# Miniprotein binders against d3e3m2, part 21

Target 1, 234 residues: d3e3m2
Amino acid sequence: MVELRVNAGNVKNPNVHKIGIIALGSHLENHGPALPIDTDAKIASHIAFQASLESGAKFLGVIYPAHELKEINHGIHVSLEDLTDEIVKVLKSAKKFLRISSVIIVNGHGGNLPIVTTLYDIEERTGLLITLNSKIIESEGPHGGSGELSMAKALGIIDESQVENQTNLEEYGEVGLYMFGEARRNDPNIEEGALDVEENGVYVDDVYGQELLKLAINSVLLDVEKQLDSHYGY
Key: E = the ipSAE of ESMFold2; O = the ipSAE of OpenDDE; V2 = 0.75 times the mean of E and O plus 0.25 times the DockQ between their complexes.

## First folded at step 14 (miniprotein)

Design r5 (at its last look DockQ between E and O 0.84; V2 from the best seeds 0.89)
Fold by OpenDDE base, look of step 14:
Structure r5 (fold): chain B 234 residues (1-234), chain A 96 residues (1-96)
Amino acid sequence: as target 1 above (234 residues)
Amino acid sequence: SDEELLERAKELVRRAIELAKEARELDREGRYEEALRELEEAFELYLEAIELLLRALRKEPDPERREELRRLIEEYMKRAEELREILWELRAEIEK
């Protein structure tokens, strides 16, 4: 068996090779005219990949399916069960081939938040320690709003010519989840976001977007440190 | 309010600074694992402070106030990343 050079490259701690980082977003959701349908996947993947670059942890790519509430139909999604099964499948493969012992799931889509209820199942079925990181969702604000627009600007995936049309909520009701009355009634956070977009509109700030991404990346790096602590009993 | 968020952020950073000082003392005493934990907590507090400021920034319409928030975010981010580097170095030494 070949001995791997675990200290080669910009790897500060070879123990990070036991950690995988994988993105979870959504590839198939409308985000208004200024953002691509795979915005969440792109943001999550950037955060996950950049964190892997900086920490030396293994980048595992991106999960393909995503979940969403039935009341929110601005995209194509699967059940929580199907999403969980796919995550298990992918992570089992990663464990088998890459000899990892823990994984950080970087989630960039609010509809995936119910995964917190299945994390124990994922851990049991995979034998991995799992951390779900949703920092960017907690920080970015409303769907298709200023936070996502600003990050999209930083990543180069925004159509700036369409920003003025982003808040045409009659045509693009998915922005701020404005059109989803039931969801808004059921979740005050969704209602707050919808009202924010309606009353204040949206803007693009490149610096703001960059700082959001930096926060998210550093949050994942913190999770790497916490997983290292768990592995060594700190 | 923005002022409340700012004050909370500043308080978090004050705590982080104290933790970082304690970590340095622990390191000098050879209590490296404890120092590591304190550094990690300090790093976390900086990130929490930055999150609060970004929340304030998101909703701030005044350009001058936005610029002030941006400057503070940049400062705290820099300090957080410096702490992260110290954390990484210390961990690498004790986990050899």
Scores: ipSAE 0.929, ipTM 0.970, lowest interface PAE 0.4, mean pLDDT 95
Fold by ESMFold2, look of step 14:
Structure r5 (fold): chain B 234 residues (1-234), chain A 96 residues (1-96)
Amino acid sequence: as target 1 above (234 residues)
Amino acid sequence: SDEELLERAKELVRRAIELAKEARELDREGRYEEALRELEEAFELYLEAIELLLRALRKEPDPERREELRRLIEEYMKRAEELREILWELRAEIEK
């Protein structure tokens, strides 16, 4: 019998090895010409991976499908039920093979936010404690705007030659969700974002992008501490 | 407004500093779990302050004011990460 050295390496707390961190983004959503179609998945994956490096929690990868509101008709998305079922499937596998009892889901896509209504179902079906962290969505500003451009610059995934075209809203109306009139009427935050992009344009600021990423990573690290407190007992 | 965001961020940091001071007293009194909770809250308040400053930075058009905001964000982030390291060290010691 071989004893597993679960606390070997950079592990900040002996119970952190029971915590998994997984990204949830979108792989197939337009973000204007300067940003890749999988921007959300890449940003969420970076945040999840870096938080796992810093804490010692297990990195679980990225969930493939994403959800989006009906009012926002672009990209390839699934129903909330289908996304919920896929999350359960992936997390059951992680629980079965990786000795985890709680998970932090790092959400990089606003369309996934309705998952908050199914978290209890996910917890019951997996037996895992689940925390949804959407800090980067709350912090980054308008879709395809300066926040995402700046993070993309920091990550090296931006096409800078296309930044001047990012606010050609006639062609790239997904930027700022500008073209989605019903969504803008229904959500004042979406309306404010669309107006901001239209009036003020976008920019790229590498330091701003780096600090946005640091905020999101540290927010996930705070969730690790909260799970250690509440689920594993101290 | 950007000034309102800045003032609110400074208020959050003042509260975080007070919590860190209280945590040091709790640690000296042997109340380690309470010290841990207060360090955790101080860390959270720093992150809230940094988020407000990042919102101010996003909207700021003046290059000089942007640079001042960047410096403050970097200062608060450094302090937050130092608090996080102290929190991790205390938790590790409690586990021993």
Scores: ipSAE 0.893, ipTM 0.957, lowest interface PAE 0.4, mean pLDDT 91
ESMFold2 (binder alone), look of step 14: mean pLDDT 86; pTM 0.867

Design r6 (at its last look DockQ between E and O 0.63; V2 from the best seeds 0.81)
Fold by ESMFold2, look of step 14:
Structure r6 (fold): chain B 234 residues (1-234), chain A 96 residues (1-96)
Amino acid sequence: as target 1 above (234 residues)
Amino acid sequence: SDEELLERAMELVRRAIELAKEARELDREGRYEEALRELEEAFELYLEAIELLLRALRKEPDPERREELRREIEEYMKRAEELREILHELRAEIEK
């Protein structure tokens, strides 16, 4: 039997209802044959939803478009400007209808990281305090690797029949970003990840996946606490 | 290196434990906002330690060592989540 953690007796701070939590991933990004094309969106959505459930902050759904570097030519992505504009549009709607004053954006896709340079523009255009949380990207390891496979196992979105094929890098060179030589030359972390999947392969570990998700969820919950302290004052 | 990750994680946990003890004393004295800040810091330090351990676990090839890391991560995660529950109780008391 799996023991579920339930927030049954906790008192929620009334100001937490002024905080929104929204997922940002990628809906159209290949992650090898064992992972769905919308892996990033699903992982980010799970983290955002669970953090909303545990804190009482409002769940705002998931943002559809994603950004990616030019040298990583796979999937369907938009410019940083277009992504920023879409975030602003979605958050203006949330502010108008849900009476929120601050938002935590849960980022599940490495290609979105450049939005850190547009956060102040988003804040100015929406009037919201914005926190970007990319903890899961920082913790999960290589693209389509053991971290994502393990989280996918925990979430029930893995195709286990394809795991043995995940490191067929001739066919699925997106795994570890192995096929993207320019990206690997430009970023030592990408190179390290590509070599790791090539040399060590991948594995599926349900407990590891659960702990990665818990880390990311608790990181968002810490951001909620910080927003309560800094934005709502006490 | 993995040894440096593990040493740093243990240092973070020791500091988090000290902060949690200080917070309990502050709470008993009615110094709730000070206790809240120390609990938040303790919570953050646990999460940092857990992240370092998860990085070590990802790269660990030895099954026996992996199982030891899993148990340690699960224990620290449980402590962090319990600490957050205490933090919620304290924040609710402050706002009453």
Scores: ipSAE 0.855, ipTM 0.936, lowest interface PAE 0.5, mean pLDDT 89
Fold by OpenDDE base, look of step 14:
Order: C-alpha cells, then sequence, then structure tokens
Structure r6 (fold): chain B 234 residues (1-234), chain A 96 residues (1-96)
C-alpha cells in the first residue's frame, strides 16, 4: 500500500486527516423571494468547506435530505429516522474509504436540530466520534431574515432586487416563519423571530454576513481542535 | 439588552486575555499540554464574545453604533484567529 504524504500542503498536524467535516442543511425550502431554496445547504457547505481548507480536515460534502417539523410546511423534508439513516450511510462510506475516526456535522438548518437525539445512534452505527455544530443557526436570527440575507450577499446567492419584497409576509409567510402559528405558539424562539421580522423588517449588510460566516467557520475549527484533544488525550 | 450583551462580551474578552497570558507562561515553562488547554479556552471565549456582539449588531439601527460594534468584532475576530493559529502550531509541535 502507498504511503501517503500526510504532512503535504497546508497541513501542520497529520492527525487532522482523521477528522471529517460534512455539511447538513436543506436544499428544498422557501426563504422568500430574495433567497434560493437551497440557502441552508449552501451556507452550511461553505462553512464546512472553508473549515476543511483552513484546518486540513477532510471535506466530506453535504447530506442531501433534511428534517423539519410537520407544522412548518415551507419545503420538502424527510423524517428524523430517514435523515439519521442517510447520515449513517454516508458516514459509513466515509469511514470505509477515508479511514476517518471522527466527524463534525455542520448544520445550517433549524429543522435538523432534533438530530441531537440520534447522535449516539449515529456514533454506535458508524463507530465514529460525532460532533454536531449548529453555531450558524444559533447566530443568524430568523428564517429568511437579515442574517441569512447578509450571508447570502457575502456568498453571492441573493437576489437584491427582491429584498424589498422579502417582508411581504402575506405572500411570503415563510420569512421569519411568520405564517406558522402552531410552531410559533409551541416555541418562543420562533415567535421572537416572527415578531422581529414583522416589526423591524430585514436588511442586507455584507460585512455583517461575512462576520457571521467567519464566526461559524472558527466555531468549526474549535470543534476540530476539541476532536484532536479527544483522540490524543489532551 | 445591548448593554448587557456588551458587558458579557467584555467579561469574556477579559478572561480570554488572562488565559492567553497564562498559556504563554505555561509554554515558557515547558508545560505545553496545559498551555494548549488555556489557548483553546481563550479561543472559545473570544468566539462567545463575538457571538454576543454580532447579536447586538443584528438589532442595532444606529449607523454609528453599528460601526463601533463592527470594529470591535473585527478586532476580537483577529485576536481569536491568532490564538487559534498558535494553538494549532503548538499542538503540531508537541505531537511530533
Amino acid sequence: as target 1 above (234 residues)
Amino acid sequence: SDEELLERAMELVRRAIELAKEARELDREGRYEEALRELEEAFELYLEAIELLLRALRKEPDPERREELRREIEEYMKRAEELREILHELRAEIEK
């Protein structure tokens, strides 16, 4: 078997090759008129890929399905079970072919948050140490709001001509999850986001978007360092 | 409140600076693993502070105040990234 040059390139610590980074988003969700339906997937993929470039960890791509609450009907999603099964399938393949020992899942979609309940199952079925990173979701604010718009501007996927229509909540009720009354009643955080969009509207700030992305990338880099600690006893 | 967020952020930064200083001293003493832990914690605290500042920025309507927040975020992001780089280099050296 060929000996691989594990220190080649920007890699300072060859142990980083034991770590995989994979994006988890949503490819099929309405985000108002100014954002593409695969906004979450692209944001998550950018963060995951940039973190892999910076750290030297293996980039594993993006998970295709996504989950969402049934009462939030703004896209096409699968069950938590089906999402978990797909993650296991993909990560088993990654482990088999790439000889990784741990994975960071970079999640850019709020509907995927219940995956925290299945992480142990994923670890058991794959034999990998799994870290779920949802920093961007924690930081970006409401669905289709200023945070996502600003990041979309930074990534070049926004339609700026439609920003003025983004808060037409009668037509685009998915923005801020405004139209989903049951979800809002059940989750105060969703309610807060909906009210924020309704009362304050949305804006686009390129610099703000860049800083959000930098925060998220650095958060993933922190998880890389923590996984290195876990594997090597620091 | 924005003021509360800023106060929390400043406290986190203060702690991060102290940890970074301790890490440098630990490194000088050859206590590299302990230095790594302190650097990692300092890095994490900077990121937490930045998150709070970004939250404040998101809701800030005043352009002058927004610019002030952006400058602080930029400064702390730079410091965080510098610490991460030192952490990464030090880890690589001790694992040889």
Scores: ipSAE 0.877, ipTM 0.947, lowest interface PAE 0.5, mean pLDDT 94
ESMFold2 (binder alone), look of step 14: mean pLDDT 85; pTM 0.839

## First folded at step 15 (miniprotein)

Design s21 (at its last look DockQ between E and O 0.80; V2 from the best seeds 0.87)
Fold by OpenDDE base, look of step 15:
Structure s21 (fold): chain B 234 residues (1-234), chain A 96 residues (1-96)
Amino acid sequence: as target 1 above (234 residues)
Amino acid sequence: SDEELLERAKELVRRAIELAKEARELDREGRYMEALRELEEAFELYLEAIELLLRALRKEPDPERREELRREIEEYMKRAEELREILRELRAEIEK
């Protein structure tokens, strides 16, 4: 059997090779005219990949399906059960072939938050320690709003010519989740976001977007350190 | 309010700085595991402070205030990244 150079490259601790980082977003959601339908997936993937580069942890790619509330119909989604099953399938494969012991799931889509209720099931079925990281969702603000637009600018996926049309809420009611009255009534945070977009509009700030991404990446790096602690009893 | 967010962020950073200093002393004493824990906590506090500042920045309409917030965020981000590097190095030495 070949001996792997586990200390080669920008790797300070070879134990980091036991950690996988995988993105979870959404590939099929409207985000207004200025953002692609796979915005969440690309943001999550960037954060996950950059964290893997900086830490030396294994990059595992991106989960394909996504979940969303039934009352929010701006894309194509699967049930929480189906999403959980797909995550288990992918992570079992990663464990089998890459000999990892833990995984950080980098979530860039609010509709995936219910996964927190199935994390124990995922851990039991895969035998992996699982950390869900949703820092970017906690920080970015409203759907299709200034945070996502600014990160999209930083990543080069924005259509800047359409930013002026982003708040045409009659045509693009998914922005700020404005059109989803039931969801807004059920969640004060959604209502706050919808009102913010309606009253204040949106903007693009490249520096703001870059710093949001850096925060999210460093948050994942913190989770890497915590998983190292967990593995070795620190 | 934005002012409250800023004050909370400053307090977090103050605590982080104190933890980092203590960690350095612990390291000199050979108490490496304790130093490691304090560095990790300091790193986390910086990130929490940055998160608060970014929330303030998101809603700030004044260009001059935005620039001030940006500068502060960039400074704290740099400090956080430096602490993370020290943390990584210390952990690597402990686990040899």
Scores: ipSAE 0.913, ipTM 0.963, lowest interface PAE 0.4, mean pLDDT 95
Fold by ESMFold2, look of step 15:
Parts: sequence; C-alpha cells; structure tokens
Structure s21 (fold): chain B 234 residues (1-234), chain A 96 residues (1-96)
Amino acid sequence: as target 1 above (234 residues)
Amino acid sequence: SDEELLERAKELVRRAIELAKEARELDREGRYMEALRELEEAFELYLEAIELLLRALRKEPDPERREELRREIEEYMKRAEELREILRELRAEIEK
C-alpha cells in the first residue's frame, strides 16, 4: 500500500490537514463595467487559496451557486435552501474523500450572509465543524465600489479603461446598489453605500486593495488557528 | 469620525500588546493553552484595529492624511503578522 506523506512540504501542525478552506461567492452578478461578472467568486477564491497556502489547510475550491435577497434583484442566484443544500452536498463529498473534520467557508458575497441561519443544519448534516468568514464583505465597502476596484487592481482582474464609467449610475445602477430603492429605504447600511458612491465616486488604490486582501487572508488564518484549538485531544 | 476610529484602533493595539505580555508570562508558568488563546485574541485585536483604519482610509479625502493612515495600516499589519508567527511557533511547541 502507498504511504501518504501528509506532512510533506512546509507544514507546521499536522492537525491542519483536518481543516478545509472553501470559497463562496457569486459567478453571475454585475459589478459595473470595470469589474468581471464573477468578481465575488474570484476575490473569495483568492483569499481562500492564499490562506490555504499559508496555513497548509486543504483548499476545497469554490461553491458555484449564490443567494441574494429578492429586493436586490440582479444576477443569477438561488434560494437560501438551495444554496444550503449545495453546500452540504459539496462538503459531504470533501469529508468523504479528504479526511477533514472542519471547514472554513470564505464568503465574498453579501447576498450569502443569510446562510448564517442555516449553519447548524449544515454542521448536523455533514458532521463538520463550520466557520463562516465574511470579513472581506464587511470591510470592502459598497458593491462595485473602491474596495472591490482596488482589490481587483491588486489581482489583475480590473478593466481600468472602464473605471471612469463605473459611476454612470443611470447605466450601472448595481454599483453601490444605487438602483435598489426599496432595499435602500429598508437598510441604512445599503443607503449609506449608495450615497457614498453617488457623492464621492470611486477610485482605484492598489495599496488599499492589497491591505484589504491581507486583512481578509489573516482573518481566515485566525479562523484556522481557532479550528486547530478544537482538534486538540484527537 | 476618523479621529474616533484612530483612537479606537490605538486602544485595541494597546490591549493587544498587554495580552502578548501576559501570554509570555503564562508561557513561562507552563499555562500553554491560556498563552495560546491570549495570542489569538491579540492577533484578532490587531486585525480589528487594521479594519478600523481601512474604513477611515476609504473615506479620507486629504492626501496627507491618507498617506499617514496608509503608513499606520502597513505598520500594524507587519506587527499582526509577526504576532501570528509567534502564535504558530508556540502552537508547534505545544504539539510536540
């Protein structure tokens, strides 16, 4: 039989191999003309992958579907139940084949936040310890705004020739969630973001983007440390 | 306001420094898991401070104040990453 060298490479803690890191974003959501339609998935994937490189935890890829509230009606999304079911399906497969017992879900899309209400169900159905990390969406600012543009610059996925058009809010009302009046009336955080984009515009700052990504990556690395705590006493 | 965010960030860093000192004492006393958890909290406080400064930077219109914030963010990030390495070294020793 082949002996698996599970601690080969730059690994400092053998229990890290019980931890998986998976991205959750959105693949089909408009972010204005300067950002790709899969911006959320790419940012979340970068954060998850870099955290896996730096910690040695297993990179599990990216979950395809995403959720969004009906009042923010743009892009291609599924119900919360369907997203939850897909997460369970993917994580059962990962547990079956990869000898993991805990997972960090790196969330890059605000519409996915409601899965916080189904985390207990996911844990019960998979038998995995689940941590949801939404640091980047908490830190990046308005949808399609300066934070995402700056991270996209750092990642090389920005179309800089279109940045001047990003705040043509009559054409690209998804930026800042500007066009979603009902959502803005009901959520002061959304209203603040829309006003910020309208009044102050957007910018691209490579250093700012790099520091946002570092913050998010280190936040996931902290979650790795906390999950390692739960594996003591193996 | 930016001044409130900056003051809050400095308070978090001061607390993180205190936790790191306490963790060294706990480590010397053989209370390794308590030391580890205090290092984790210190690391988390640094990240929280950095997040507050990034929020201030996002909305800061004055170029001179933006540059000052940028330098402070980079300094705190370096300290946080150094603290994470200390945390990883302690965990590796506990695992032996």
Scores: ipSAE 0.875, ipTM 0.947, lowest interface PAE 0.5, mean pLDDT 91
ESMFold2 (binder alone), look of step 15: mean pLDDT 84; pTM 0.840

Design s22 (at its last look DockQ between E and O 0.85; V2 from the best seeds 0.89)
Fold by ESMFold2, look of step 15:
Structure s22 (fold): chain B 234 residues (1-234), chain A 96 residues (1-96)
Amino acid sequence: as target 1 above (234 residues)
Amino acid sequence: SDEELLERAKELVRRAIELAKEARELDREGRYEEALRELEEAFELYLEAIELLLRALRKEPDPERREELYREIEEYMKRAEELREILRELRAEIEK
């Protein structure tokens, strides 16, 4: 067989080819009328792909199912167990065929955050080192708010004709998680986001969206460096 | 609150600059793994500072103040990306 040229192309680190980057989002969740139903999957995929281009790590695509907490669930989601099992299945296939040793999961959906409790199980079942990167969720602000609108503008996926309707919270109560009263009573961060959208509205700012995406991409690139620390000599 | 974010971001950048300077000295002394760790930390601190500035920007209604924040964010982002390239080059040499 011919020797595989795993470091061919614009690859600076000889071991980065052992790292995979995969997106995790939601494909079927409402984000108000200005944002597509697969906003989370598109944003996470963009971040994951750009980080793979800039690092030389392998792009592994996007995971189809997503999870959501019961009290804020709308759209089509699966249980945490089912999502965890799907992640294991996909990553076993990637390990079997792509000769990777570690993976960064780029998470674009807040409902997936509970995966942090199953990461050890995923690592044991796959034999991979796993990092979950949720930086964009931590940075973007309220659901369907200015951060996501601004990133959507930068990505060319916004319907600008609907932006003035984005804060019609009686009709689009998913924005800011406004309609989820029990969740708002139980989580002060959710309440703060809902009040922010209600009181201050939303806006679209292309430059803001671009900088949010750059922050998230560089956060994944930092995770690549940390995996190289753990993986290849430390 | 926004003033606290800006002050914290300035502290993070001052620390990142100190780490980058120390990393250059460590590199000159042949202490490459220590230099690598300090460059990595400096990169992380820049990203933390940028995140704080983006949170301040999200809440800022005044166009002139927004423009000032954009310039600062862009400058710190450029510095962070330059640090990352230096870090990547050093790591590649160590791990050969």
Scores: ipSAE 0.874, ipTM 0.948, lowest interface PAE 0.5, mean pLDDT 91
Fold by OpenDDE base, look of step 15:
Structure s22 (fold): chain B 234 residues (1-234), chain A 96 residues (1-96)
Amino acid sequence: as target 1 above (234 residues)
Amino acid sequence: SDEELLERAKELVRRAIELAKEARELDREGRYEEALRELEEAFELYLEAIELLLRALRKEPDPERREELYREIEEYMKRAEELREILRELRAEIEK
């Protein structure tokens, strides 16, 4: 059997090879005219990939399906059960072929948050230690708002010529989730975001976007360290 | 308010600095696992501080105030990254 050079490259601790990092976003959601429909997937993937580069953990790619509340209809989504099943399938494959023992799921889509209720099921079915990281969602602000626009600028996926139209909420009601009255009534955070977009509009700040991404990446790096602690009793 | 967020961030950083100092002492005493935990917590506190500053920055319209927040964010990010590097090095050494 071939002996792998587990210390080669920018790897200080070969145990990091037991950790996988995978992105979870959404590929099929409207984010206004200035942002692509796969904004969440690309943001999550960037964070996940950069964290893998900096830590040496294995990059596992991106999960294809996404979940969303029924009352938020701005994209194509699957049930929580179907999303969970797909995650299990992908992670079983990763475990089988890459011999990992833990995974960090980097989530860039708010509609996926209910996955927290199925994490134990995922762990049981895969035999992996699972950490869900949603730091970027906690930090970015409203859907299609200044945070996502700024990160999109940093990543080069924004159409800046459409930023002026981003807050045409009659046409692009998904921005700030403005059009989703039931969701706003049920969640004060959504209501706050919708009002913010309506009252204050949106802006693009490249530096702001970069710092958001750096925060998210470092958050994932913290999770890498915590998983190392969990595996080795620190 | 932005001021409240800033004060909370400063408090987190003060705690992080103290933890980092304690970690160095623990390391000198050969209490490496405890040092690792302290470093990890310090790193986490810096990130929490940065998150608060970014939240303040999100709605800050004053360019001068924005620049001040960016300076703080840059400083804390640098310190966080330094702590992470120390943490990684220490872990690698003790796991040999």
Scores: ipSAE 0.922, ipTM 0.966, lowest interface PAE 0.4, mean pLDDT 95
ESMFold2 (binder alone), look of step 15: mean pLDDT 85; pTM 0.855

Design s23 (at its last look DockQ between E and O 0.90; V2 from the best seeds 0.89)
Fold by OpenDDE base, look of step 15:
Structure s23 (fold): chain B 234 residues (1-234), chain A 96 residues (1-96)
Amino acid sequence: as target 1 above (234 residues)
Amino acid sequence: SDEELLERAKELVRRAIELAKEARELDREGRYEEALRELEEAFELYLEAIMLLLRALRKEPDPERREELRREIEEYMKRAEELREILRELRAEIEK
């Protein structure tokens, strides 16, 4: 059997090779005219990949399906059960072929948050330690709002010519989740975001976008350190 | 309010600085595992502070105030990244 150079490259601790980082977003959601339908997936993937580059942890790619509340119909989604099953399938493959012991799931889509209720099931079925990281969702603000627009600018996926149309909420009611009255009534945070977009509009700030991404990446790096602690008793 | 967010961020950073100092002392004493824990906590506190500042920044309409917040975020980000590097190096040494 070939001996792998586990200390080669920008790797300070070879134990980091036991950690995988995978993105979870949404590939099929409207985000207004200025953002692609796979915005969440690309943001999550960037954060996950950059964190893997800096830490030396294994990059595992991106999960394909996504979940969303039934009352929010701006894309194509699967049930929480189906999403959980797909995550288990992918992570079992990663464990089998890459000999990892833990995984950080980098989530860039609010509709996936219910996965927190199935993390134990995922851990039991895969035999992996699982950390869900949703820091970017906690930081970015409303759907299709200034945070996502700014990160999209930083990543080069924005159509800047359409920013002026982003708040045409009659046509693009998914922005700020404005059109989803039931969801807004059920969640004060959604209501706050919808009102913010309606009253204040949106802007694009490249520097702001970069800082959001840096925060999210560093948050994942913190999770890497915590998983190292968990594995080795620190 | 934005002012409340800023004050909370400053308090978090103050605590992070103290933890980093304690970690250095623990390291000198050979208490490496304890030093690691305090470094991680300090790193986390910086990130929490940055998050609060970014929330304030998102809603700030004045360009001058935005720039001030941005500079503060940049400074705290740099400090956080430095702590992370120290953490990584220390962990690597003790696990040899």
Scores: ipSAE 0.912, ipTM 0.962, lowest interface PAE 0.4, mean pLDDT 95
Fold by ESMFold2, look of step 15:
Structure s23 (fold): chain B 234 residues (1-234), chain A 96 residues (1-96)
Amino acid sequence: as target 1 above (234 residues)
Amino acid sequence: SDEELLERAKELVRRAIELAKEARELDREGRYEEALRELEEAFELYLEAIMLLLRALRKEPDPERREELRREIEEYMKRAEELREILRELRAEIEK
């Protein structure tokens, strides 16, 4: 048997090996005709993978289920409790087999935001330090809008032939969450996004998409540095 | 509002530059862990500034102003990434 070369590759700080980075998105959510049904999972996975590559932290893959608000009757989702349980299950496995002590969850789906209310439960049940990074959600703008289209262009997952149809909101009311009146009444940010898409339309800007992805990746890299502070006691 | 975003972003970057300069002095004085924390804060401030500029870019209809914003965002991003590499090198030296 050969010794594991834990410092091989581009690794400057061995404590980074105690950190895992995992994506959380949605695999089954419509984003209009120009974007794939698993847009959130692909974007979150790209951010998580690139941050793990650039930091040396362990890439843990992507969590399959997602949550969504009840008033957004769209896609295939699970309850907050079921999502929380799945996160705990996946992270216990990672902790057991990979000897990590902390995790950054890269969230690419707005419907997952309520997991902030169960983070203490997740930490207690796993014994891991958990950081939730939702920077891309905070930065991308409306659902299926210009931010996601632009990131999708940068990633090569956009169907450009359908961009002109993206704001046919009678057909694709999920764009901007336009069709979800109760959600819009309950959350001013959702209402603002829906109005933005309706009033200003959407566009595709490859450079804008690249910079959104870079912002999100660097935000995760900042979280890596903060977790290293916790491990080393800086 | 968009002008307020741009002004705020410039303020954040000025503070980040100040922190980076202070970090270099702390490093010269052997106060490595304090230098590290200031580099982290500088990095975070750059990312916040970039986020504000990206919000301004999203809503900007004028192609010339969009291109100007894109160049500014790219410049700040390069500075942030360079600053992070300095931070990583300092941390590696501290933990030796």
Scores: ipSAE 0.857, ipTM 0.942, lowest interface PAE 0.5, mean pLDDT 90
ESMFold2 (binder alone), look of step 15: mean pLDDT 85; pTM 0.847

